# Designs tried in a protein design chat: VHH binders against Protein LURP-one-related 7. Part 27

Target 1, 182 residues: Protein LURP-one-related 7, of Arabidopsis thaliana (Mouse-ear cress) (q8gwl2)
Amino acid sequence: MADSETPYHPDPEDLRRIPVDLFASKKLPGLSSGDLGFADSSEHLVFILRKSSSSLKSLLDSSGVPLFSISRLHNGVWELHKGDVEKRKDLVLTVKRTSKRFSKTESEVSFAGESSENLVIKGVPFQKSCTIYSQDSIVAQTSLMYKLRQIYVGRSKFRLTIFPGSIDHSLVVAMVAIFLQG
Below, E stands for the ipSAE of ESMFold2; O stands for the ipSAE of OpenDDE; V2 stands for 0.75 times the mean of E and O plus 0.25 times the DockQ between their complexes.

## First folded at step 24 (VHH; framework vhh_8h63_2)

Design bb2 (from aa2 with S62T; at its last read DockQ between E and O 0.49; V2 from the best seeds 0.57)
Fold by ESMFold2, fold request of step 25:
Structure bb2 (fold): chain B 182 residues (1-182), chain A 120 residues (1-120)
Amino acid sequence: as target 1 above (182 residues)
Amino acid sequence: ELQLVESGGGLVQAGGSLTVSCAASGSTFDEYAMGWSRQAPGKERELVAGITSGDSTWYADTVKGRFTISRDNAKNTLYLQMNSLKPEDTAMYYCAAESWDFYFGEWDYWGQGTQVTVSG
């Protein structure tokens, strides 16, 4: 991100070397009523979250193709599976709350499979404060527009910055959605 | 369509306590982030407490430690327990809900309000 227009380089693999900003909003061009959209800096949709219930969501690409289903188990653990809600496939990751003190929350992300590193998410869900860590490195972070004593007024958005790394941006979006609802 | 109705307001002495409630109808209660806002005469409406659908809470500094937000999903009811009340807490108290399950920064549904008056 720059404070002025910069030339775009078309090679998509080069873009992984700089942070990427996504802007979350309930009101974006092309977004259906009731969905939550994540858009680029030009307000073009990149991901769509569709809620079936507080315990069940679909993460979709900009064309509405299902990428993941997000479901909460009765024990409070969240699961992310490939595919749509009705045709779930392999488990990708789980998210479990590990600490809740006053308004601050911590959660642990465990990837399915043999090697997977665990991620830690920390923040204040009601304030849309969310930082995802891999050990001591920041994977992604949400940003508030104002100081804490100034409130969010009018059009509601927040920014999600995803730092360069190997973790798929769609997985980051899903983790943020899980964390912020508590 | 979600409908919100507050109750339980009234007159209370400084240092006392009062619980206001918000009954929700027309939808499942656990689908929403919710909150309490208040408006004193001549002042802007301010958010005082909030709760996500997953029960993560938040409080404004002016009420932290004195107010408690909670929900009872079986009764479809949101509560605000107010302890150690001060005359500055006098206001119309409004229940609100967000159509998403975490607070995005705008409320989609509002109740009519219930008056809380704290005598000095």
Scores: ipSAE 0.574, ipTM 0.803, lowest interface PAE 1.6, mean pLDDT 83
Fold by OpenDDE, last read:
Structure bb2 (fold): chain B 182 residues (1-182), chain A 120 residues (1-120)
Amino acid sequence: as target 1 above (182 residues)
Amino acid sequence: ELQLVESGGGLVQAGGSLTVSCAASGSTFDEYAMGWSRQAPGKERELVAGITSGDSTWYADTVKGRFTISRDNAKNTLYLQMNSLKPEDTAMYYCAAESWDFYFGEWDYWGQGTQVTVSG
């Protein structure tokens, strides 16, 4: 009697309590050339990061709908706006680099509006390593799937783990993208 | 498409210094993450140093403290300042670029390389 292991369908509420992994890659099914994709563990595209000719970036959903635009000010501050690059709407957040020591970078995230939530991002951008902190809690963390010291260019992807919290996953992706380019 | 051309290689004595350069053309240089890799005879190519579009840097342990990667976006040029050179640093040095402004584990563009030889 083959115990038909009923696929464990986690309670949607439980799913909200489980960290979510996204995998960033330039090579994903359905991803256009030049784009960066973020896929789930099942290789389903979730977000698309697209560069524009104006050195601006757009964060899109899997259907190609613009969610946010990323831009950099002359003073080096990064801004995230709602909507497409061509139709920027409200400011969502800003990212400012506060420290650069050796290969380690620290940035501060400030949300627009009445939100008093401040986030700090720390890591090594070139290594695609960063951790987003909300006070003493971790919001998200990137990890390399390969060691840079290894001669073999491992999988040209990195993992983004988003921990349970109130911050939208799209914002996390945007913040990571902003940080890693810095 | 981005074209990369290295220069500045040569023969240098151990303990000496050398700066290699990489001239980029054909695209917007400031949007690329850049890096230097080297390949010694009989060895695999290894990443030496990298720099994001935002000037965040990374170095291999073997060159940390001795090498400095930098970029001049106005000149579309990448640099690698090499100090305290050792015979072990002898290699063909390659300039590389990533189509993204941060390194994604592989390079999309490569130069032809410039030879650096350090004599003992």
Scores: ipSAE 0.671, ipTM 0.842, lowest interface PAE 0.7, mean pLDDT 90
ESMFold2, look of step 24: ipSAE 0.535; ipTM 0.777
ESMFold2 (binder alone), look of step 24: mean pLDDT 82; pTM 0.827
OpenDDE, look of step 24: ipSAE 0.553; ipTM 0.776
ESMFold2, fold request of step 25: ipSAE 0.542, 0.494; ipTM 0.788, 0.771
ESMFold2 (binder alone), fold request of step 25: mean pLDDT 81, 82, 82; pTM 0.826, 0.826, 0.827
OpenDDE, fold request of step 25: ipSAE 0.531, 0.654, 0.604; ipTM 0.782, 0.833, 0.811
ESMFold2, last read: ipSAE 0.504, 0.538, 0.524; ipTM 0.767, 0.782, 0.785
ESMFold2 (binder alone), last read: mean pLDDT 82, 82, 81; pTM 0.826, 0.825, 0.826
OpenDDE, last read: ipSAE 0.599, 0.546; ipTM 0.814, 0.788

Design bb3 (from aa2 with A33S; at its last look DockQ between E and O 0.63; V2 from the best seeds 0.50)
Fold by ESMFold2, look of step 24:
Structure bb3 (fold): chain B 182 residues (1-182), chain A 120 residues (1-120)
Amino acid sequence: as target 1 above (182 residues)
Amino acid sequence: ELQLVESGGGLVQAGGSLTVSCAASGSTFDEYSMGWSRQAPGKERELVAGITSGDSTWYADSVKGRFTISRDNAKNTLYLQMNSLKPEDTAMYYCAAESWDFYFGEWDYWGQGTQVTVSG
């Protein structure tokens, strides 16, 4: 396009870096009974969370293939490993609750290996309030979809907004699930 | 199938204290988010306190600082300690649980309720 008054066009990658919304629900097309789904805005499954117990869960992709196992140690620390709950592989990260005072909870995420990128999660688990920080920047944040009973009667959903950045979306979903459990 | 039975309600004077309990049977107690709701005559049922499976708590503004929710997983029992009771706390108190381990905003299981009456 010759003779444009704006010679420097934005890279296509910049135009594609927008927040992604996932919607958590217990009822979605293709979701097995007892599982928790994270879906896109068209209710197509993106991730599935399958509970074995309150201390052991699988995070699955939309096809039901295990991505991570999520387990709570007796000391209260959570571990995320690659692979299924029955055959855990590499440790990916840990989540440790660092503060619980009145209604507010704070947790720290530590990645395995030599990493200086620790994340902090803050919010009120019972209210589905969860914000993940990298330093002072927001990585992801939940918001409540149900605000009036007549609008969302019979359903319970929350939205997870994941902002552009370096953190894998499946890891964000796992961190939210850990935090909201308390 | 989870079954919930409340107890411990009664008559109490304003300024007094009372503990209501909810005994659970069925699935592992620690697997659920739980809460206490209340309903006064002619009023809508309202959630007053909640607790996740990981023991994170929440309280409605009307009871914050006066009520304490807790659970004992070994006894499969949920508690609500109510202090500094006021006449407006008079209500039927219901125990409830949700099938997932954090609260989505819908209760799947309810008890029959226990009456708390605050005179004064």
Scores: ipSAE 0.505, ipTM 0.767, lowest interface PAE 2.0, mean pLDDT 83
Fold by OpenDDE, look of step 24:
Structure bb3 (fold): chain B 182 residues (1-182), chain A 120 residues (1-120)
Amino acid sequence: as target 1 above (182 residues)
Amino acid sequence: ELQLVESGGGLVQAGGSLTVSCAASGSTFDEYSMGWSRQAPGKERELVAGITSGDSTWYADSVKGRFTISRDNAKNTLYLQMNSLKPEDTAMYYCAAESWDFYFGEWDYWGQGTQVTVSG
């Protein structure tokens, strides 16, 4: 088990940033058929989620370079590894469902390595609704755009808001992806 | 293309139970987010229940506690167990699938529907 030896240290500059919105859609400029894209407010592709199977996915940057692999274990635990699905490297984090009450789901995120940071994700996966918590702070939140009565955004998109913090945006996207399919 | 075929509809008395099924074609059923929608006469089609590839479920408020959505990936089949049925549950029930394992508010595939009629 290649454990990430390097604890994740956020760039101090990231803490000074404003919240970032990403829009997830299957229909984005530059996105290949079958992929899920995350784009900024200008519809620039930022991340690509590529499906190999229901339990195996790749998170890519906008150029198609693999960043992480997402996999599900038989016990239901999700793992995020660095690199592509074919060349999985170090374990980055795990996501484990801790509670399921009706449509509400809670999952715990544990980072590999020396990081003691634990995150909790709560929400309704089917509704593309989740909130990532770091203790009492919100790391990120998703919302369906049609519920916000924004006419200009089709029902085929959901918004991911990432709040200023220490967590890399790619990791946030990965965690959201894991949670929403779980 | 994924083909969906609903079955199990029929006439049932109020308070009764009924299970409708949806058989999906293809070998990648387990990769789809699935759902049941219904359309009553003169009403718009509404989502009743949904299930992700990871078996996370969602229910409309109107059916919570009464309906249960489930899937058998080995059988490529989606189910909707309906208990404590009410006349207002009378509708054509449609099976739907999303090609990604997330439901984005739109379904990519629809079945032809199965009629459920609940008599008062």
Scores: ipSAE 0.404, ipTM 0.705, lowest interface PAE 1.3, mean pLDDT 88
ESMFold2 (binder alone), look of step 24: mean pLDDT 82; pTM 0.826

Design bb4 (from aa2 with F102I; at its last fold request DockQ between E and O 0.54; V2 from the best seeds 0.60)
Fold by OpenDDE, fold request of step 25:
Structure bb4 (fold): chain B 182 residues (1-182), chain A 120 residues (1-120)
Amino acid sequence: as target 1 above (182 residues)
Amino acid sequence: ELQLVESGGGLVQAGGSLTVSCAASGSTFDEYAMGWSRQAPGKERELVAGITSGDSTWYADSVKGRFTISRDNAKNTLYLQMNSLKPEDTAMYYCAAESWDIYFGEWDYWGQGTQVTVSG
């Protein structure tokens, strides 16, 4: 009598504790030319960054629906607003660089509204390296996909690992994108 | 589209200094990540230095501490200040740009290059 091993269904709560990997590249299946995409481990497009006129960028979902607009102020501060670049709504968060030492950069993220949550991003933007911190916990981290002896600082893609938490993945992607351009 | 034109190359003695520049035209310069690559005769092109729109910089180990990459957005110009030059720094130096301001291992735009020759 072959003990029908009941397929182990992971507790939905356990699934919430699993880090999510996204892969960022300009070359992804289904991605339009000129866009930057974030895909999951199965190469399904999850988010799209699109350039707009006048130093504006849009963060879109996989269906092309605008989620947020990204802009940079003259003072170097980045702003994330809800909605499309054409219909900017409420400010969501700001990103400000607070430190630069050699190739290392630190930025502070301030959320708009009632949220008092402050995040710190540290890394090397040109190397596509960053870690988002919430106090003593890691929110997200990019992996360096390069060899030290290579003549370039990265491959055509980088991995973003988002750890379990309360921050929306779209916001994480936006923050990472902003930081890496800083 | 972005056009890049390098200048400032020349002959310099070992231990000397030289600054090469890259003039950008045709697009919003301040939105691009920029870089310098060089190619010596018989060698592969190598990345020397990079800079994001936010002035985050990177240097190859071979030039670290000697070279400085900088940009002047008002002038749409990229610079590479080269100090303590060595004969092994002899190469064609190319200016390059990436449109996403994130370097993904390749550049979208290239200049024609400027020759730097360091005599021993």
Scores: ipSAE 0.700, ipTM 0.851, lowest interface PAE 0.7, mean pLDDT 90
Fold by ESMFold2, fold request of step 25:
Structure bb4 (fold): chain B 182 residues (1-182), chain A 120 residues (1-120)
Amino acid sequence: as target 1 above (182 residues)
Amino acid sequence: ELQLVESGGGLVQAGGSLTVSCAASGSTFDEYAMGWSRQAPGKERELVAGITSGDSTWYADSVKGRFTISRDNAKNTLYLQMNSLKPEDTAMYYCAAESWDIYFGEWDYWGQGTQVTVSG
């Protein structure tokens, strides 16, 4: 037990052992016009998604520092690179739609480099329905039942629940953003 | 500023077909999630069909299998092809767009509407 000899101070990694909820909205304190924010339940921004076009976006941290660029290739495959759109660095992952039947869509996530595990995303993009799977386990899921929370009375939002695991939350947010655009 | 103009409405017999169109100006069309809503006299406006910027579609149960939403990005035009029309489809049809390319349940831009009337 590494923290048994001092007062307990949760390690950030320990706090990630429970599910985390993020709430997506176009209107949040500190959010610039035209951006999409992902906030905690107290409306503190955690991530910002900034649109340059339908095929090019930046994912930023709460301070506005670029984390990833998100771009769609002409063949319909999406790429996630480290850095901003003008300073793109290493490719991190790709997302490709593998099935579209009426409203239902499936996509496959492939990580750059050698990986033995790919992710699958399933849902109904127009309805903000999105579930990310690693094999048989759920990595993250959006909720269509957002309005059942009695604390929120403002404009429409959706909830993203990220389950405990090894995948960085910023990557989860990027994958959800890609999938929900279609 | 994005502007939306519907056209193609009119009178049609039950069982017939009609296509309504929505022309966009002032911005590129592929930047938006878009949809068609309708409002009959004395009724609430209802979402009929939607499409994401990536062309994923959705339809209300009342029109699924009869209506098709599509877009032509080169012409900045959204379409709603309506087949097997019923008197209950009589309504003013509105084109709408969301300022982001994900639909959040609220439309930011609306057209003026085009009337579709289906008779017996």
Scores: ipSAE 0.530, ipTM 0.786, lowest interface PAE 1.9, mean pLDDT 83
ESMFold2, look of step 24: ipSAE 0.501; ipTM 0.763
ESMFold2 (binder alone), look of step 24: mean pLDDT 82; pTM 0.827
OpenDDE, look of step 24: ipSAE 0.596; ipTM 0.807
ESMFold2, fold request of step 25: ipSAE 0.495, 0.521; ipTM 0.763, 0.780
ESMFold2 (binder alone), fold request of step 25: mean pLDDT 82, 82, 82; pTM 0.825, 0.829, 0.825
OpenDDE, fold request of step 25: ipSAE 0.687, 0.669; ipTM 0.845, 0.833

Design bb5 (from aa2 with S62T K64Y; at its last fold request DockQ between E and O 0.50; V2 from the best seeds 0.58)
Fold by ESMFold2, look of step 24:
Structure bb5 (fold): chain B 182 residues (1-182), chain A 120 residues (1-120)
Amino acid sequence: as target 1 above (182 residues)
Amino acid sequence: ELQLVESGGGLVQAGGSLTVSCAASGSTFDEYAMGWSRQAPGKERELVAGITSGDSTWYADTVYGRFTISRDNAKNTLYLQMNSLKPEDTAMYYCAAESWDFYFGEWDYWGQGTQVTVSG
């Protein structure tokens, strides 16, 4: 109605200007053996990756509810579907390797449906190097954790920083998991 | 439970070539990131080459351009082809695997090693 007459207020999206860190680890409180966890800075699980095979994984929320299934086709293209691996629903996106030079890899993310947004992922999968771009802007980036004392050894192996934007964090985690596998 | 057994080591002249192999059993090969590490006499173990479940590779600077890592998933076998060998490549070579599809920085499974000795 009259919202256009108010003094400009920033979008709630603008107020989310702080990057979010998730920490990937195989050993976290509440994480089942064999799963990969993504936790916040307080070690609270946010996402769980569960592997059925190298070509089929589930992305779960912190309560273990399936969010997406991740599958690789024989032609090497990856698909992300809503729902569990047993009951796949709508296709959400695909990831396709577009370049491989020495250890460096590039992949393209294509969203299903009426979206015109494509993302590009670049990095060195074996070294857990992964940066997701929307055009020239960084959506998310992995980094290695610096350990000052040996007490921290074996707790977390890399950090994923997600920058402010419109891409769901669960989709970012899925893209990273696909890319780092190669 | 993944088990790894290396073979193919031996004595070779400087400038020569050698291929070492790693046979895997107890699980399917393509579910793991894998690599080769080496330990020279009196030195710490160092990562030489790695490969992800999706076949992305990496090499240490000391071997880049001379060594090639590859795998045959149908045979559950990992290879390291070593060309232009130097005496400094003399080491025990270990096959290793990570329990996940990509390398976290620590290996969960190790083979027993195969000795490579480069003379001259």
Scores: ipSAE 0.573, ipTM 0.799, lowest interface PAE 1.7, mean pLDDT 83
Fold by OpenDDE, fold request of step 25:
Structure bb5 (fold): chain B 182 residues (1-182), chain A 120 residues (1-120)
Amino acid sequence: as target 1 above (182 residues)
Amino acid sequence: ELQLVESGGGLVQAGGSLTVSCAASGSTFDEYAMGWSRQAPGKERELVAGITSGDSTWYADTVYGRFTISRDNAKNTLYLQMNSLKPEDTAMYYCAAESWDFYFGEWDYWGQGTQVTVSG
């Protein structure tokens, strides 16, 4: 009697409770030169950050479809708009630096529309270190794979861990990108 | 392509101050993360200080509190103010740039360097 091991299908709800890791790199399969990619643990490209002219950036999905545009205002505030840089649609969120102490910076994220959710990002941008907070909970966190003090940072990669929550992963990536350039 | 040219190096006495500069040309300076690295004779090149496009800074422990990295985007110039210099600070100082707004582990562009010598 072959014990038909019923394949354990994790409850989709349980899968939603698992943190997701993305790996940021300038060198990924399928990534164009000059782009920054975010890949999953299997090295599949998930998001692409592309620089455009005049300090504009586009966040693209893996198929190259523009999701968001990133721009900086003269007052230093960053804006995330839905769509391509050429056709900016609705404002999604703004990021404002609120504190700069030595190498540490803090920024506040404000969502456009009816969302009252405010996020705070803290970290060291130059070290690719940041943590996104929602009140007392962590939304996402970057982890450096190598200490910057090492002359040969062999792998120009950092890990982004996104914790279970309601915020779209693309927005998390955008916020991280905005913060790290600040 | 970005070209980087360092200047301001020289001989300085221990405890003295010196500012080195890096002039950038050929591209949009304000979109680059920048940094200073130094290489002493017989030693490996080390990152000394860095600055993002948004003026977030970082310093090596060896220079923290003594060195200040800054940038003037209007002049396309990167600076390193060095105070309380020590003989151990003697090195060739190189300006470097990353094509991204933040440092991603490797510099894409390098200057030729400027020599800083601190006499004991």
Scores: ipSAE 0.684, ipTM 0.846, lowest interface PAE 0.7, mean pLDDT 89
ESMFold2 (binder alone), look of step 24: mean pLDDT 82; pTM 0.826
OpenDDE, look of step 24: ipSAE 0.474; ipTM 0.743
ESMFold2, fold request of step 25: ipSAE 0.516, 0.536, 0.540; ipTM 0.768, 0.788, 0.788
ESMFold2 (binder alone), fold request of step 25: mean pLDDT 82, 82, 82; pTM 0.827, 0.832, 0.828
OpenDDE, fold request of step 25: ipSAE 0.627, 0.241; ipTM 0.821, 0.611

Design bb6 (from aa2 with T28I; at its last look DockQ between E and O 0.72; V2 from the best seeds 0.00; counts 0 for: loop humanness VH .151 < .165)
Fold by OpenDDE, look of step 24:
Structure bb6 (fold): chain B 182 residues (1-182), chain A 120 residues (1-120)
Amino acid sequence: as target 1 above (182 residues)
Amino acid sequence: ELQLVESGGGLVQAGGSLTVSCAASGSIFDEYAMGWSRQAPGKERELVAGITSGDSTWYADSVKGRFTISRDNAKNTLYLQMNSLKPEDTAMYYCAAESWDFYFGEWDYWGQGTQVTVSG
C-alpha cells in the first residue's frame, strides 16, 4: 500500500501548458463514415480512430496517416503498437483491466521500454466517462456534454480534456479509446 | 444493416423473473455496443442497461442489483435477465445497438420491442 504521500510536482514546463479539449464524434467534417473523430473546439479534425474489428483499430492523424494500432489479446489485454494494423512495429503500451465493480472499471496502463510510468484509468466505459491518473495527478478526463451542468454539445459527442503533461496527446486518445471499448 | 429482434417478453408476477433476448443479424455482433431500453405507457423511453463490446456493463439505478445484461457473441444474442420484477418494470423493452464499441448517447439500431408486464 505505497500511499506515497509524495505530492505530485508537475514539471514546471508542463504547468505552462494549457489543457486541450478534444471532442469525439462520429459526425465530423472530413470524417469518413464508420470512423470516430477527435476534433478541437473549432471542429478541426485532429485524430481519427478507425475500426477494423472489435479487437483491432487504427489511430490516425488528421491526414489519415497511421500512428498506432490498437489490438486486444485473447487474455483481454490491450496493446498499442506503433504503425498501422498491417505493419505493427514496436509495442508502446499495454492496458489491462484490473477491476470491474458494477459499472465502474479500472485499468492499468504500462508503458513499454524503460519508462516506469504507470497510469491508471478509472471510469464507466459505457458512459464514455474516464479519468486517466498518473499517481495523484490527472492526465486526462472525459466528460459527457449533455448534462445540465455542462454546455450542451449533443448526445453524440463527448469531450476529452487533456491536461498539461508529458504524455503525447495521441497516446491519451488511444488509451481513452481502449478504455471505453473495454 | 444490423437487424435486432427481441423475444421473451410476457406476463410475470411481482417478484418473479424473466429473461428477454435480442437476436442480432446482418453484421458482426461483437463489434457493437448493445443496450436495453424500455418505455412504459405515458413515459419516455429510458436506457436500463448497456454493455460494451468488451463486456463492460451499465445499469440504471432503478434496476441495479435486479437486472443483468449479458451477451453471447457466438450466438449473436443479447440478454437481459430480470429478477425481482416490480409493477413499475412494466414496459416495452427494446434492444438497441451502437455501431461502435461503446455508447455515444444514441443508438444506431433498434428492435421492435418485447412487452414485459408485471402484475401486482
Scores: ipSAE 0.706, ipTM 0.854, lowest interface PAE 0.7, mean pLDDT 90
Fold by ESMFold2, look of step 24:
Structure bb6 (fold): chain B 182 residues (1-182), chain A 120 residues (1-120)
Amino acid sequence: as target 1 above (182 residues)
Amino acid sequence: ELQLVESGGGLVQAGGSLTVSCAASGSIFDEYAMGWSRQAPGKERELVAGITSGDSTWYADSVKGRFTISRDNAKNTLYLQMNSLKPEDTAMYYCAAESWDFYFGEWDYWGQGTQVTVSG
């Protein structure tokens, strides 16, 4: 049963080694007033975040189909559930603030089920500073927009870079939204 | 729709303290990121303190350790406690709010301002 002569089958994760940028803004083509949009590098919507209240949001795909509901418990812990805010399904993860010192905040992401994988989020929510870690590796990071030719681009939008890995991009967007709210 | 009205400004000697407040009306207060900006004559308006809807705070280096931002959601009021005031803190202080839960870098609503004057 020698298999040394079979074609190479690359790990799908190896084929996804290029970081992905998403650009967050309140004003994008196709975005409804009051929503927050995350667009790709071609300015096409990828995710939509819709606020029902400060404690309840819906994360939607580009077609407006609900992916997750994001809710804050009375104790300040956030929960992410599959499905619409009106009909929530399985719990996917929780986010809990673990440290706040001056403007700096740390939060821990815990996945539902028997997963041992936890993520840590660090940054300064008010300044849109957010970095998501898996142990020592960066999963995703926000940055300010910069336009070449010495023009500083305003802070009315920001870039989210998602590095190659196994974490679903929609979950990363949800984590960023939770963290930046404080 | 959201209306912001500052109060509590005045004249104070260097080293003194002052609290300015911002009353909000017309909308649910705790759904906004908010902040205080100041503008001295001949200078650009600068953000001095901010707070997200989840109560994460930020301070400019020039006021860190001296100023404290806080909010009382039951009274729809934002506060800025200013201690150890310096003549350089003399400015018109403006309350502002962002229409989202966190600050995008541009305020959507502004108050009229309240003057703080610190004598040397």
Scores: ipSAE 0.575, ipTM 0.798, lowest interface PAE 1.6, mean pLDDT 84
ESMFold2 (binder alone), look of step 24: mean pLDDT 81; pTM 0.824

